# Ledger of designs, part 4: VH-VL binders against q54fm4

Target 1, 189 residues: q54fm4
Amino acid sequence: MSTAPSPTITSPTQTSPVVINKSLICQDSTVSNGVQIAIGTVLHPRSSIIISEGAGPIIIGENNIIEELVQIVNKSPEPMIIGSNNLFEVGSYIECKSIGNGNVFEPKCKILKNTIIKDQCSIGAGCIVSEDKICENNTIIAQTQNSQIQTTSTLPYDHHSSIHMTHLELLHKSIPLFHTIKKTPILEK
Key: E = the ipSAE of ESMFold2; O = the ipSAE of OpenDDE; V2 = 0.75 times the mean of E and O plus 0.25 times the DockQ between their complexes.

## First folded at step 4 (VH-VL; framework fv_daratumumab)

Design s28
Fold by ESMFold2-Fast, scan of step 4:
Structure s28 (fold): chain C 189 residues (1-189), chain A 122 residues (1-122), chain B 107 residues (1-107)
Amino acid sequence: as target 1 above (189 residues)
Amino acid sequence: EVQLLESGGGLVQPGGSLRLSCAVSGFTFSSYAMSWVRQAPGKGLEWVSAISGSGGSTYYADSVKGRFTISRDNSKNTLYLQMNSLRAEDTAVYFCAKDYEGWYSLYGMDVWGQGTLVTVSS
Amino acid sequence: EIVLTQSPATLSLSPGERATLSCRASQSVSSYLAWYQQKPGQAPRLLIYDASNRATGIPARFSGSGSGTDFTLTISSLEPEDFAVYYCQQYNNWPLTFGQGTKVEIK
């Protein structure tokens, strides 16, 4: 398309409207009964959100991006709570106790059981967050030569939030063009 | 089988507050998003607010932002609407409504309560 | 916010006649549009969701069509119980919005 749809001159303080009303659950994703997903969250093809037998619910907030081959699994009798605006990149494995808001989980990272990831953390590709670990706000975990290191982010969240919302808007426009979307989470036994 | 019953409406003066409740039965409450929709006497329907199944996400019409708060207690199967700084234009029958297709998306509202009247008048 | 405009405001027909109700959105809502029926003193009743899907228990005489900005609710042959006010509602954008309603009344 070479022509822009409905270009609007906005005041300097106005942000572009985000047109995200529904969650997009792709047809070949797997979601257990008892999983609650708030609006705007996108599940790519071949992603999985699984409640193990006897485990508690998984509650996922708004505007999360859950990419292909991501596995979110609750094996604990306690609820797993995930906040909003998180990006789970291809192949990451999540078995946390809780995750806050605005976090980035880079490809193939592993978040092990009973961990708490707060806000604005970045977990590097292939990194492992060990069992029972607590990552405070703005924690960066990255792989270097021969080791995994931890530092603190100096970038403001508004920068990351803007990129995330742009990415999410693109996915809401593009995914329905190429994939069949699940219409219901089936809650009946 | 599935029922929604609103309560808490009444007469209140401008600037006053009211808390509406919606008792639900016949379905797994925590699995469905819920909305409040109002209708002024002789007028059409106006969406007011919505809340996700977990209660973690809330949405409001611009006319009520900052004045109204939607919440839910899943252990009590009850939806709430706290209304503050009430104005004459808030006078309406307030309905609670259940999302048609589940906890995460608003597809339309398949089950509605009978409504509770809120009158804001001096 | 997306404005939904329903036309006509009032439709006067006799039982057995076909009713056609229109809903136009100020910008595209894709297929994320529902239709409701409301009788005096009663709560609204969901008829159609996703523009064309009948809700459970809704008679086959009710059908919905359209996408983008132009939507239609059709009642193929009016029954006495169909005389009511009908509302369209979009759920593509926040805030959710309703049309102003079309009253279907007995001629």
Scores: ipSAE 0.006, ipTM 0.493, lowest interface PAE 12.5, mean pLDDT 82

Design s29 (at its last look DockQ between E and O 0.07; V2 from the best seeds 0.00; counts 0 for: pae O 7.4 > 2, placed apart)
Fold by ESMFold2, look of step 5:
Structure s29 (fold): chain C 189 residues (1-189), chain A 122 residues (1-122), chain B 107 residues (1-107)
Amino acid sequence: as target 1 above (189 residues)
Amino acid sequence: EVQLLESGGGLVQPGGSLRLSCAVSGFTFSSYAMSWVRQAPGKGLEWVSAISGSGGSTYYADSVKGRFTISRDNSKNTLYLQMNSLRAEDTAVYFCAKDYEGWYSLYGMDVWGQGTLVTVSS
Amino acid sequence: EIVLTQSPATLSLSPGERATLSCRASQSVSSYLAWYQQKPGQAPRLLIYDASNRATGIPARFSGSGSGTDFTLTISSLEPEDFAVYYCQQYSYWPLTFGQGTKVEIK
């Protein structure tokens, strides 16, 4: 199965090392067995990543930010694949088939079953992405008074990536000050 | 229980190519980052490349960037290193090593294969 | 990239003696430093991770300490199987780097 790419190591010359961001998984979060979370991803307290009975694994890429009360649930026997550099804001609900890279899921939005969200999409607060929907790259879904609207983003990719990485740096410094972090035992012989 | 078995080493001329494989067993392969580390005869250890558990992120030493490609097939529990444009200085024993990625990845390489020799000589 | 400099290059000691191995980083690597042991003809073995934590199955005579740029591996009482080459490795920055090694040999 294919995976979305994570941030690339950048070295302006051969002397500019890139900091390795470790995963930060708060003790008060819930993560099912069978979930994989790659380096740099931050999981806030009271968030949950759940594999339902009989469902396939959840694979989450690098440098994602998963805020409080976010629920990521796989109820399908197929693997759920989430790429890298995504922001899941407070209380969002995710039951997708796959999510690409660099997406923003604003508070309390709902991403329903079998959806495919590609890259650089923004799903507005409280918006619902209906079952089976495919959101192509750069899709913006926002709520008006009476309806959801869809348009295409004009923001450059590198601008989003820079803001996201700055946010991660702050979280990696601040979260351990206020929360107990889960530890994964090192595998021996 | 945990085993890593490298293969694909051999004698190759400068400018040639080889593909190394590392067959793994005894753990959930897709949960762990993997590395290639090499050791020239009589020399120290040199990290070559790493790949995340999902395969979504790859990392390379400057000495091999653009020439080597790390990859993995999680359905076959196999790590690969495609080595192109080989040079004499690439002559070494190549180890695959299991690193711990995911929650609090440590990058401690806790299980190593016994290595496969690559010799680049005319 | 981060250069790790190990000292001494060779440490000649007898069984039962205490060994102290040093690793100095060219800039701070926080506590993200591992130690490995390698015997002739074998793959390396992880001893210490995060500067001071023993890997599973590693005897208590091995201990690590340090943070930032200066790190130490101590073997409190050398056993015959401890005569080997020891490497430090940092994982605070890409690319990952190893020190050049310290050989611990029988006097």
Scores: ipSAE 0.014, ipTM 0.563, lowest interface PAE 6.7, mean pLDDT 84
Fold by OpenDDE, look of step 5:
Structure s29 (fold): chain C 189 residues (1-189), chain A 122 residues (1-122), chain B 107 residues (1-107)
Amino acid sequence: as target 1 above (189 residues)
Amino acid sequence: EVQLLESGGGLVQPGGSLRLSCAVSGFTFSSYAMSWVRQAPGKGLEWVSAISGSGGSTYYADSVKGRFTISRDNSKNTLYLQMNSLRAEDTAVYFCAKDYEGWYSLYGMDVWGQGTLVTVSS
Amino acid sequence: EIVLTQSPATLSLSPGERATLSCRASQSVSSYLAWYQQKPGQAPRLLIYDASNRATGIPARFSGSGSGTDFTLTISSLEPEDFAVYYCQQYSYWPLTFGQGTKVEIK
């Protein structure tokens, strides 16, 4: 009885994610094919950007900071659009329809499916944004001892932007010193 | 002085193949991403392809994807563009270009070759 | 892809005059925009990178400004050698794209 050789499962040729110019993507990050990442965006080690089977593409804008253990997942056939200058802190889970600009997602927060986050929002640590929710501009969601609360920020956007850019610059300088970066058309220093 | 010198252009029939070369000097070749940019007669500039310094990453315009292959030999300081299944619309001067060195600058092309003419005609 | 629209298509000016060229992007490209000069029969020459930085050897009369979607190249006082075609190019997104060009011609 000649044991038919087990078909060598040819691992699908992972088509390299479209890394747009000077994105800083750590080697230890997971990025699906079909993900577009704009210039300036930083993916920390152990971050994940995943397109589920049959799902639409994920498009990420410029100058985003995606920290360790962050999971961005698209399960929808529709594209997932993430704007620019967002901070995704450690362990946050993102399954939204869209995210605007200048948002902060604090550690271990969860954005559930079909959610729209507009601009300059802050989602507190461990907070959960329910499915199908729309967070208008400047929405703040925070956890109190007994409940999750929502309010609207009155802070100027410009202050947050400056801090974010400083942070981003620091990351671009420091991360390559300590981590292996995925191959990009970036100048090999 | 940084120098880029394209070669390999010429007349080819539709469906034919051609390989362009770009010989470089005056800089550390492997440290820079390189691009091919083309210009049809009397038309504007069109980016064709790019390759990282190590050659590990390649990028293509949709118009040439699946037909053209960019490569480099860092030991020879030479950039290549293999062009297959050539079409009339591929007729252009093909420029080799070096990326500008800057902290956030990528593919701001600071040095260009003089170009090599590719004519696709029956 | 990012579409870059340059205006005007043609700019007719005399030597010594100020030239203002516009480049608009279909979406934000941050500051990752370059300007090139091309003379007939020659390769393009980098003028400005990162929207506002002059490349090495570029005269001070050339300046770039703008961010996001709107960019401007200014030539403060046109010299005879400045009559050429000017292209903007973004390098924020793949594919890299150029504007259609602005021709600066002598009046």
Scores: ipSAE 0.016, ipTM 0.567, lowest interface PAE 7.4, mean pLDDT 88
Fold by ESMFold2-Fast, scan of step 4:
Structure s29 (fold): chain C 189 residues (1-189), chain A 122 residues (1-122), chain B 107 residues (1-107)
Amino acid sequence: as target 1 above (189 residues)
Amino acid sequence: EVQLLESGGGLVQPGGSLRLSCAVSGFTFSSYAMSWVRQAPGKGLEWVSAISGSGGSTYYADSVKGRFTISRDNSKNTLYLQMNSLRAEDTAVYFCAKDYEGWYSLYGMDVWGQGTLVTVSS
Amino acid sequence: EIVLTQSPATLSLSPGERATLSCRASQSVSSYLAWYQQKPGQAPRLLIYDASNRATGIPARFSGSGSGTDFTLTISSLEPEDFAVYYCQQYSYWPLTFGQGTKVEIK
């Protein structure tokens, strides 16, 4: 994984060669009534977004990538708010209070109850963000042999943003070719 | 009831600027994408620009890209179109329009304002 | 950009007749196609979205069909209020584009 080369940075708000004008929700994903998902967000097959009985809504912003076996669950009576341009990789478990923009959740990480993840954070594979934790902008959490460590990213977000948009464009082109997409969104109140 | 009302149109010289506003009522503004669509006298409809419910994503027709800026203030239930470097071919009635479906997909535009006339003339 | 070509440019019919309007896309837009009606001096009115779904309050005489590149709007029996200009619009690709319109006028 190299981050050094980045000759061209693409703005997320500009039109791309592959147009993102709708959300792609795969038919075999599970989405509760009361979940709101903004334009461009992609839900892979076997992902789930669940509002527990008596819990508040889940509000998800634009251009998020939610991969297979990801579980986003609200068990709180308060709304769960997720921003834009986040990448949730295979098997991540998300039970946060809120997530901002441009974050990466690597495979099988767990974000526990009442956490706040702000912007441009990277949560390493298999890492656990404990209950009530606040991750400030540019927080990196990574696993070592003996423990989970936390540091701050010094890399510009522009590079990560460009990679994310390229990935999102590929998914919007490829997913409908190989997977059935939900035609009728879940409408609730 | 759902209502959209445009304002800010008028006569402007080529190269000039103008800002259009669209005041909305009767729905949760932040939950819907909004568009500006124009129609030159005696001509068909031309889509100009769109903005997502949050304001985080903006889209433009090639004819206006770099000259026009769409924005919204969800706290004031108002959509804007800032038009710079105006040309004679920008002369049209400008409509604001609400996306039919909320967040999941951009469908068609179900509610339209009455339009505001912009005339670009020497 | 996606070019939508509507035909015919003008359709001259009498009340009670069936109107069939065509819209063809330069490349596939799947089912992401809407139809609008516009009367002189008025804003457009949404009739059909997602190629075949009637918008709220639209009479059953209006129906849409097609997918990919070839779409049709059918008015089964024209009423006096149906004489208007009709536009198709795709929302599969940015920029959003409209067809040039078909005028349905009294014969």
Scores: ipSAE 0.007, ipTM 0.500, lowest interface PAE 12.6, mean pLDDT 84
ESMFold2 (binder alone), look of step 5: mean pLDDT 91; pTM 0.937

Design s3
Fold by ESMFold2-Fast, scan of step 4:
Structure s3 (fold): chain C 189 residues (1-189), chain A 122 residues (1-122), chain B 107 residues (1-107)
Amino acid sequence: as target 1 above (189 residues)
Amino acid sequence: EVQLLESGGGLVQPGGSLRLSCAVSGFTFSSYAMSWVRQAPGKGLEWVSAISGSGGSTYYADSVKGRFTISRDNSKNTLYLQMNSLRAEDTAVYFCAKDYEGWYGLYGMDVWGQGTLVTVSS
Amino acid sequence: EIVLTQSPATLSLSPGERATLSCRASQSVSSYLAWYQQKPGQAPRLLIYDASNRATGIPARFSGSGSGTDFTLTISSLEPEDFAVYYCQQYSDWPLTFGQGTKVEIK
């Protein structure tokens, strides 16, 4: 809910810390039966995690942030494995083979079929990671006016992890104030 | 009456194969995830495998990955566990169990079968 | 994998006494924790799900509490039929795991 107004919400430093003791799945999100989502992961309204007919499972780790209009789709008979502490920003499209830990997918980026993203990668806004590509740890992909460039980050993981956890704490506090959370199980038909 | 009935257990040699079945009745089978849980003689419970209601997602314990295959036939209200390359350590009572609510992220088990004994010995 | 450690291994009590059983997870499982009762020769029976919710038909003397890594099952006053083995189970992450069990036995 990156577009929702927040004029009545005080900054995290002026509120009591929230306890992250569950996943936070918004009512307006779409999740296929058989998707496994680990503790702490936040799924914003209008996001979707879809297993196509005949496709393998999607397994998502802890403390991921999946924003509005993000689509994670497995169309492969093989499992799609996503690790922990990843940030998927508004409108990103994910059809990877696997994603590791601590990655950032900026708005409207596309991760295409059979792609492997390892750890601490940053995929820039609107960038397209082509089919079968492997992004090693600390890969940065960014879009310029004329081209897409790739480089390597040297920032320590502890720095990224701290920012991510602060963001996650804020979401666990703020999202229930503006959005209905799934409480009643929905049976697979 | 909700009930689960396992069958297919028995004595098998190391390296052999067995297929377990779990016949279910009294609920809408396709709406619920199912699990296989085993218990070696005198030991505790060990989760083996799970399958989503549609059959589109399957999960395995590391000890059985690559050797066991969980499947279901929703038209026959039957859950299966194909066990290949059996080892002495696979000797256990095998229970099938129904997920409490059937939606994603659960897999607490509210209804259990009586169990079927699998003995792997030479 | 998430390891669940139950304590004590054995609890020897008399009918009418309170039983307190512990389950500790190696990492947070939020509230995605269930408790089961198993009697010899029988299938397990679900007692508690989501850490503190009693399953249908379970007597009020059974209660669950805790979140994150530390969980407790309490039986307020033991009845003869309560002497059994109790297991905790997490469903926060794959693979699903059970604790090793706590045996509640008669003195």
Scores: ipSAE 0.000, ipTM 0.449, lowest interface PAE 16.5, mean pLDDT 83

Design s30
Fold by ESMFold2-Fast, scan of step 4:
Structure s30 (fold): chain C 189 residues (1-189), chain A 122 residues (1-122), chain B 107 residues (1-107)
Amino acid sequence: as target 1 above (189 residues)
Amino acid sequence: EVQLLESGGGLVQPGGSLRLSCAVSGFTFSSYAMSWVRQAPGKGLEWVSAISGSGGSTYYADSVKGRFTISRDNSKNTLYLQMNSLRAEDTAVYFCAKDYEGWYSLYGMDVWGQGTLVTVSS
Amino acid sequence: EIVLTQSPATLSLSPGERATLSCRASQSVSSYLAWYQQKPGQAPRLLIYDASNRATGIPARFSGSGSGTDFTLTISSLEPEDFAVYYCQQRSDWPYTFGQGTKVEIK
């Protein structure tokens, strides 16, 4: 029944990284100029959000969890838009066009260029989403012994949402105890 | 021009309930977090609650947790505060305020309504 | 919760004088501190956000400084309309909290 929140984006775009005060960006993470990160999103140590030379901005919504060794890279001149409440697990590589809300990217998966991942999708560990692919809401991609399969989830989103928010709350409590957090940039109006 | 207009305040008995509304115009409502801030007569400001632009995240002051619920209807450009189990110490002017946005975060509440008085008394 | 302590409680000054208002946090809030002005019978007005950034339309005589636990709002030369109550707010952690306020009054 519940739907994950859509990302909040204002009409003017910024060219420098913006970290809202409740976001936790570990000092050991790498964030390019031009990346926008909404409140609540957590970047673990050794995660990277990179805008390639000549590429457009990366816009990340609220309450995302971006784990260690995750790489989010925009190589396109178009903006990369990522929604809210997504979980990017250790070592996943993201080079999408857009991602919606409430998605789970399991460890070491790869999302290749110009892909669109909508809402409530689950991309299995080590799976590869090929270039230009569109994953509709509730898509599950999983690895078998010899191949990658795709199916559709019928599990209720509110269960996954509750787990995600509990995880996010624990990270907001624990990460500052063990890691130095990046400072918010100064904004000019 | 950006405008916020609160309504729904009034006199209520201890243990009663009230729902405050804040009608919003002049900006893309769903792009901004919103807050409720109150001020008891002759006292300072107390932050009460906040809600993200999408409505997916809500936050509360310890004094109101479990009694107050913040919500929003982005299709109607309206913010709400449902106040239950009201106590004398909830007597205050309640302000709604435009809070942060995902882009161009102001790190502050840049536009406020005029406030609506809630009096909890027998 | 993070407690903010403002000092002095009251500043009695004349127009043209400099006002210096202090806000101290019980734990580090980094730079996530805002300042507001409130006149009697009116809603608060945002003056400074992120410790030192002046909000749109706020006169240059208002400036903010500090980081961590110690913050200052300075009004370089008081105008008649500046006699008001000033509040700091930390935005580093939930719940957001305000200081108790400093009243700047005419001497």
Scores: ipSAE 0.000, ipTM 0.468, lowest interface PAE 15.1, mean pLDDT 83

Design s31
Fold by ESMFold2-Fast, scan of step 4:
Structure s31 (fold): chain C 189 residues (1-189), chain A 122 residues (1-122), chain B 107 residues (1-107)
Amino acid sequence: as target 1 above (189 residues)
Amino acid sequence: EVQLLESGGGLVQPGGSLRLSCAVSGFTFSSYAMSWVRQAPGKGLEWVSAISGSGGSTYYADSVKGRFTISRDNSKNTLYLQMNSLRAEDTAVYFCAKDYEGWYSLYGMDVWGQGTLVTVSS
Amino acid sequence: EIVLTQSPATLSLSPGERATLSCRASQSVSSYLAWYQQKPGQAPRLLIYDASNRATGIPARFSGSGSGTDFTLTISSLEPEDFAVYYCQQYSDFPLTFGQGTKVEIK
């Protein structure tokens, strides 16, 4: 079995590529022992990444934005693997099996047990992705007045990647001005 | 197994202060959001306040904003509600309640205490 | 704030009958809706969460349905212990809000 590699952003920004060379973990976030977080990922105040008793590790890739009140919880004995460049907006609940790259989880959405979200998906505010569901690349789930609908995005990844990196650069500049930052673990192996 | 026990209720004069406590056992306290819900005599349920598992986020009903403060001590497995500038309309049984699934009130409240009576009277 | 309106205010039925309780939200709460039962002098008891999921230990006669703004709690065959007040509650947005309650009383 392989561990998840640290993915990289392949798309350039409008100017020279910006390389963010450290993660930002706010002091008042909660992170369980056994969670691995790759370079560039930002945990806002009051975000939580929790390994339940007896559960497997949580492995999070590069350049993710995890906003306030987001809960990422592994209750499974299997590892939970999250890729890179994902945006988790306020209050999202994540209990997936795996998440790929470049996804957007809008406020208060719920991703339930054993769910697989691949790449470049957009999960709408308050939407629920049911247990065991697989969301293929470019899936959009949105709440209408009548029901929750699913469609496919045609927007290019380059556009999404550029916006995400601009957001990350701003957060790496602004968060240390207003919040106390945890020291990231030194990885020597 | 899972138990919530409120204390600190009593009779207080208008404008007074009171601190409620909720002692919890049987679950990992820091992993669950908690709420205070009140019920005036003969009336329905009214949500008062909620706090995330870490204590970093707090929320209040408009009727209590600026007067009540929710807090928690995860090392002591205890939830608190500090009530200031009490009014007659704050008279109610106050329940503490545990969120079903976690840090934010996402799934509703699955375990409730027995409640503690707060009476605000001149 | 999101206002929840329960109907009817009172439902008078006999044991063995089906009870159907309604809860309507002033704006969409998706499926972030719970149902509680409260007996006199007791704390509320969670019956249903996420609109349709039965809480641990809750008998199969209780079921929930709906999404968005219209929700229903159904008790398929009333037992004597089911005569109580029932509340819906949304957790889609702060402030959290409860409905006014529906009293299910013996006919």
Scores: ipSAE 0.000, ipTM 0.454, lowest interface PAE 15.4, mean pLDDT 83

Design s32
Fold by ESMFold2-Fast, scan of step 4:
Structure s32 (fold): chain C 189 residues (1-189), chain A 122 residues (1-122), chain B 107 residues (1-107)
Amino acid sequence: as target 1 above (189 residues)
Amino acid sequence: EVQLLESGGGLVQPGGSLRLSCAVSGFTFSSYAMSWVRQAPGKGLEWVSAISGSGGSTYYADSVKGRFTISRDNSKNTLYLQMNSLRAEDTAVYFCAKDYEGWYSLYGMDVWGQGTLVTVSS
Amino acid sequence: EIVLTQSPATLSLSPGERATLSCRASQSVSSYLAWYQQKPGQAPRLLIYDASNRATGIPARFSGSGSGTDFTLTISSLEPEDFAVYYCQQYETWPLTFGQGTKVEIK
């Protein structure tokens, strides 16, 4: 006989389990108790998802790619909610209120507190999204030598989605060949 | 208890359409990927299609790509397979299956429905 | 796609005997391989996942081994209820694929 697990809703506590839901989590990554990660999401070595003392949970959707040195940190008592199919590239810093689906966060960008990034946005390398900002669907933010500019994407999402899924498939195959994956016995209660 | 119950199978003529349903209970439906797997009479198992927990990602076997569409309604705890342009070689028992839970990416299937028979014949 | 080849097609054995079933992949599937048991008129039952881990409720007489391209399912001492068809399945890459099956029958 098998019993299905009940829905898990967890506030940060010292004994809360990490909810992984068949994501690919490298052993060298750091994930706080109270973080919920949906199916297919990949955490590269030296990435971190951290709930600060007294902060609310972090809930991450499906098929996200979280690369090396990415930091996702909730310092707010409110939940941080991240959707699906997002790509967080090397060294990006995320302290948002919420992120939707299909977004690309290029290397070393910073998303500051209480921001809302909706869908299909592209945040350029080294760019900073200021506190309390709302990025509507298809927003592009890019850094020049003198300033940061904002435009709207003309590329269809179906093209981006296909590339993301191909990248995710490759990572699920390649990462276990070169990195140790977190494996916890299913005998846990 | 965890249960999957298929329905919607039947006899159709070549070129016809059928929609299969799989009602699920006993687990948080939106947290698990689901698959359709078929078995022709006297033959082995063939994977047909899979869908992520949110419904945002879908995958198909080459033999059904462009003809079949997998979908789910998480508010109704129901998985669907819309089958169009049916061919004699689509004749099979169709099973819905729940993806196995684990601590990293897994695609083995731990809970299966009883199956529903689809017969494509003139 | 990855092709899985099971051998032998049929094993004829008596209760109490050891059964050894093989599954060979056309390219590496790492350890992302599952084994299923299917009895006539029934849905498949998951036995082993990730090449060697027994699913919940599966008796200790069932064991899996192997990695890469060569995998084995062993039933240490056949019980009457073990006479069935067994399938291997890979989940290394899309599309998911099954072997053609091995029938374990009473001699």
Scores: ipSAE 0.007, ipTM 0.487, lowest interface PAE 12.3, mean pLDDT 82

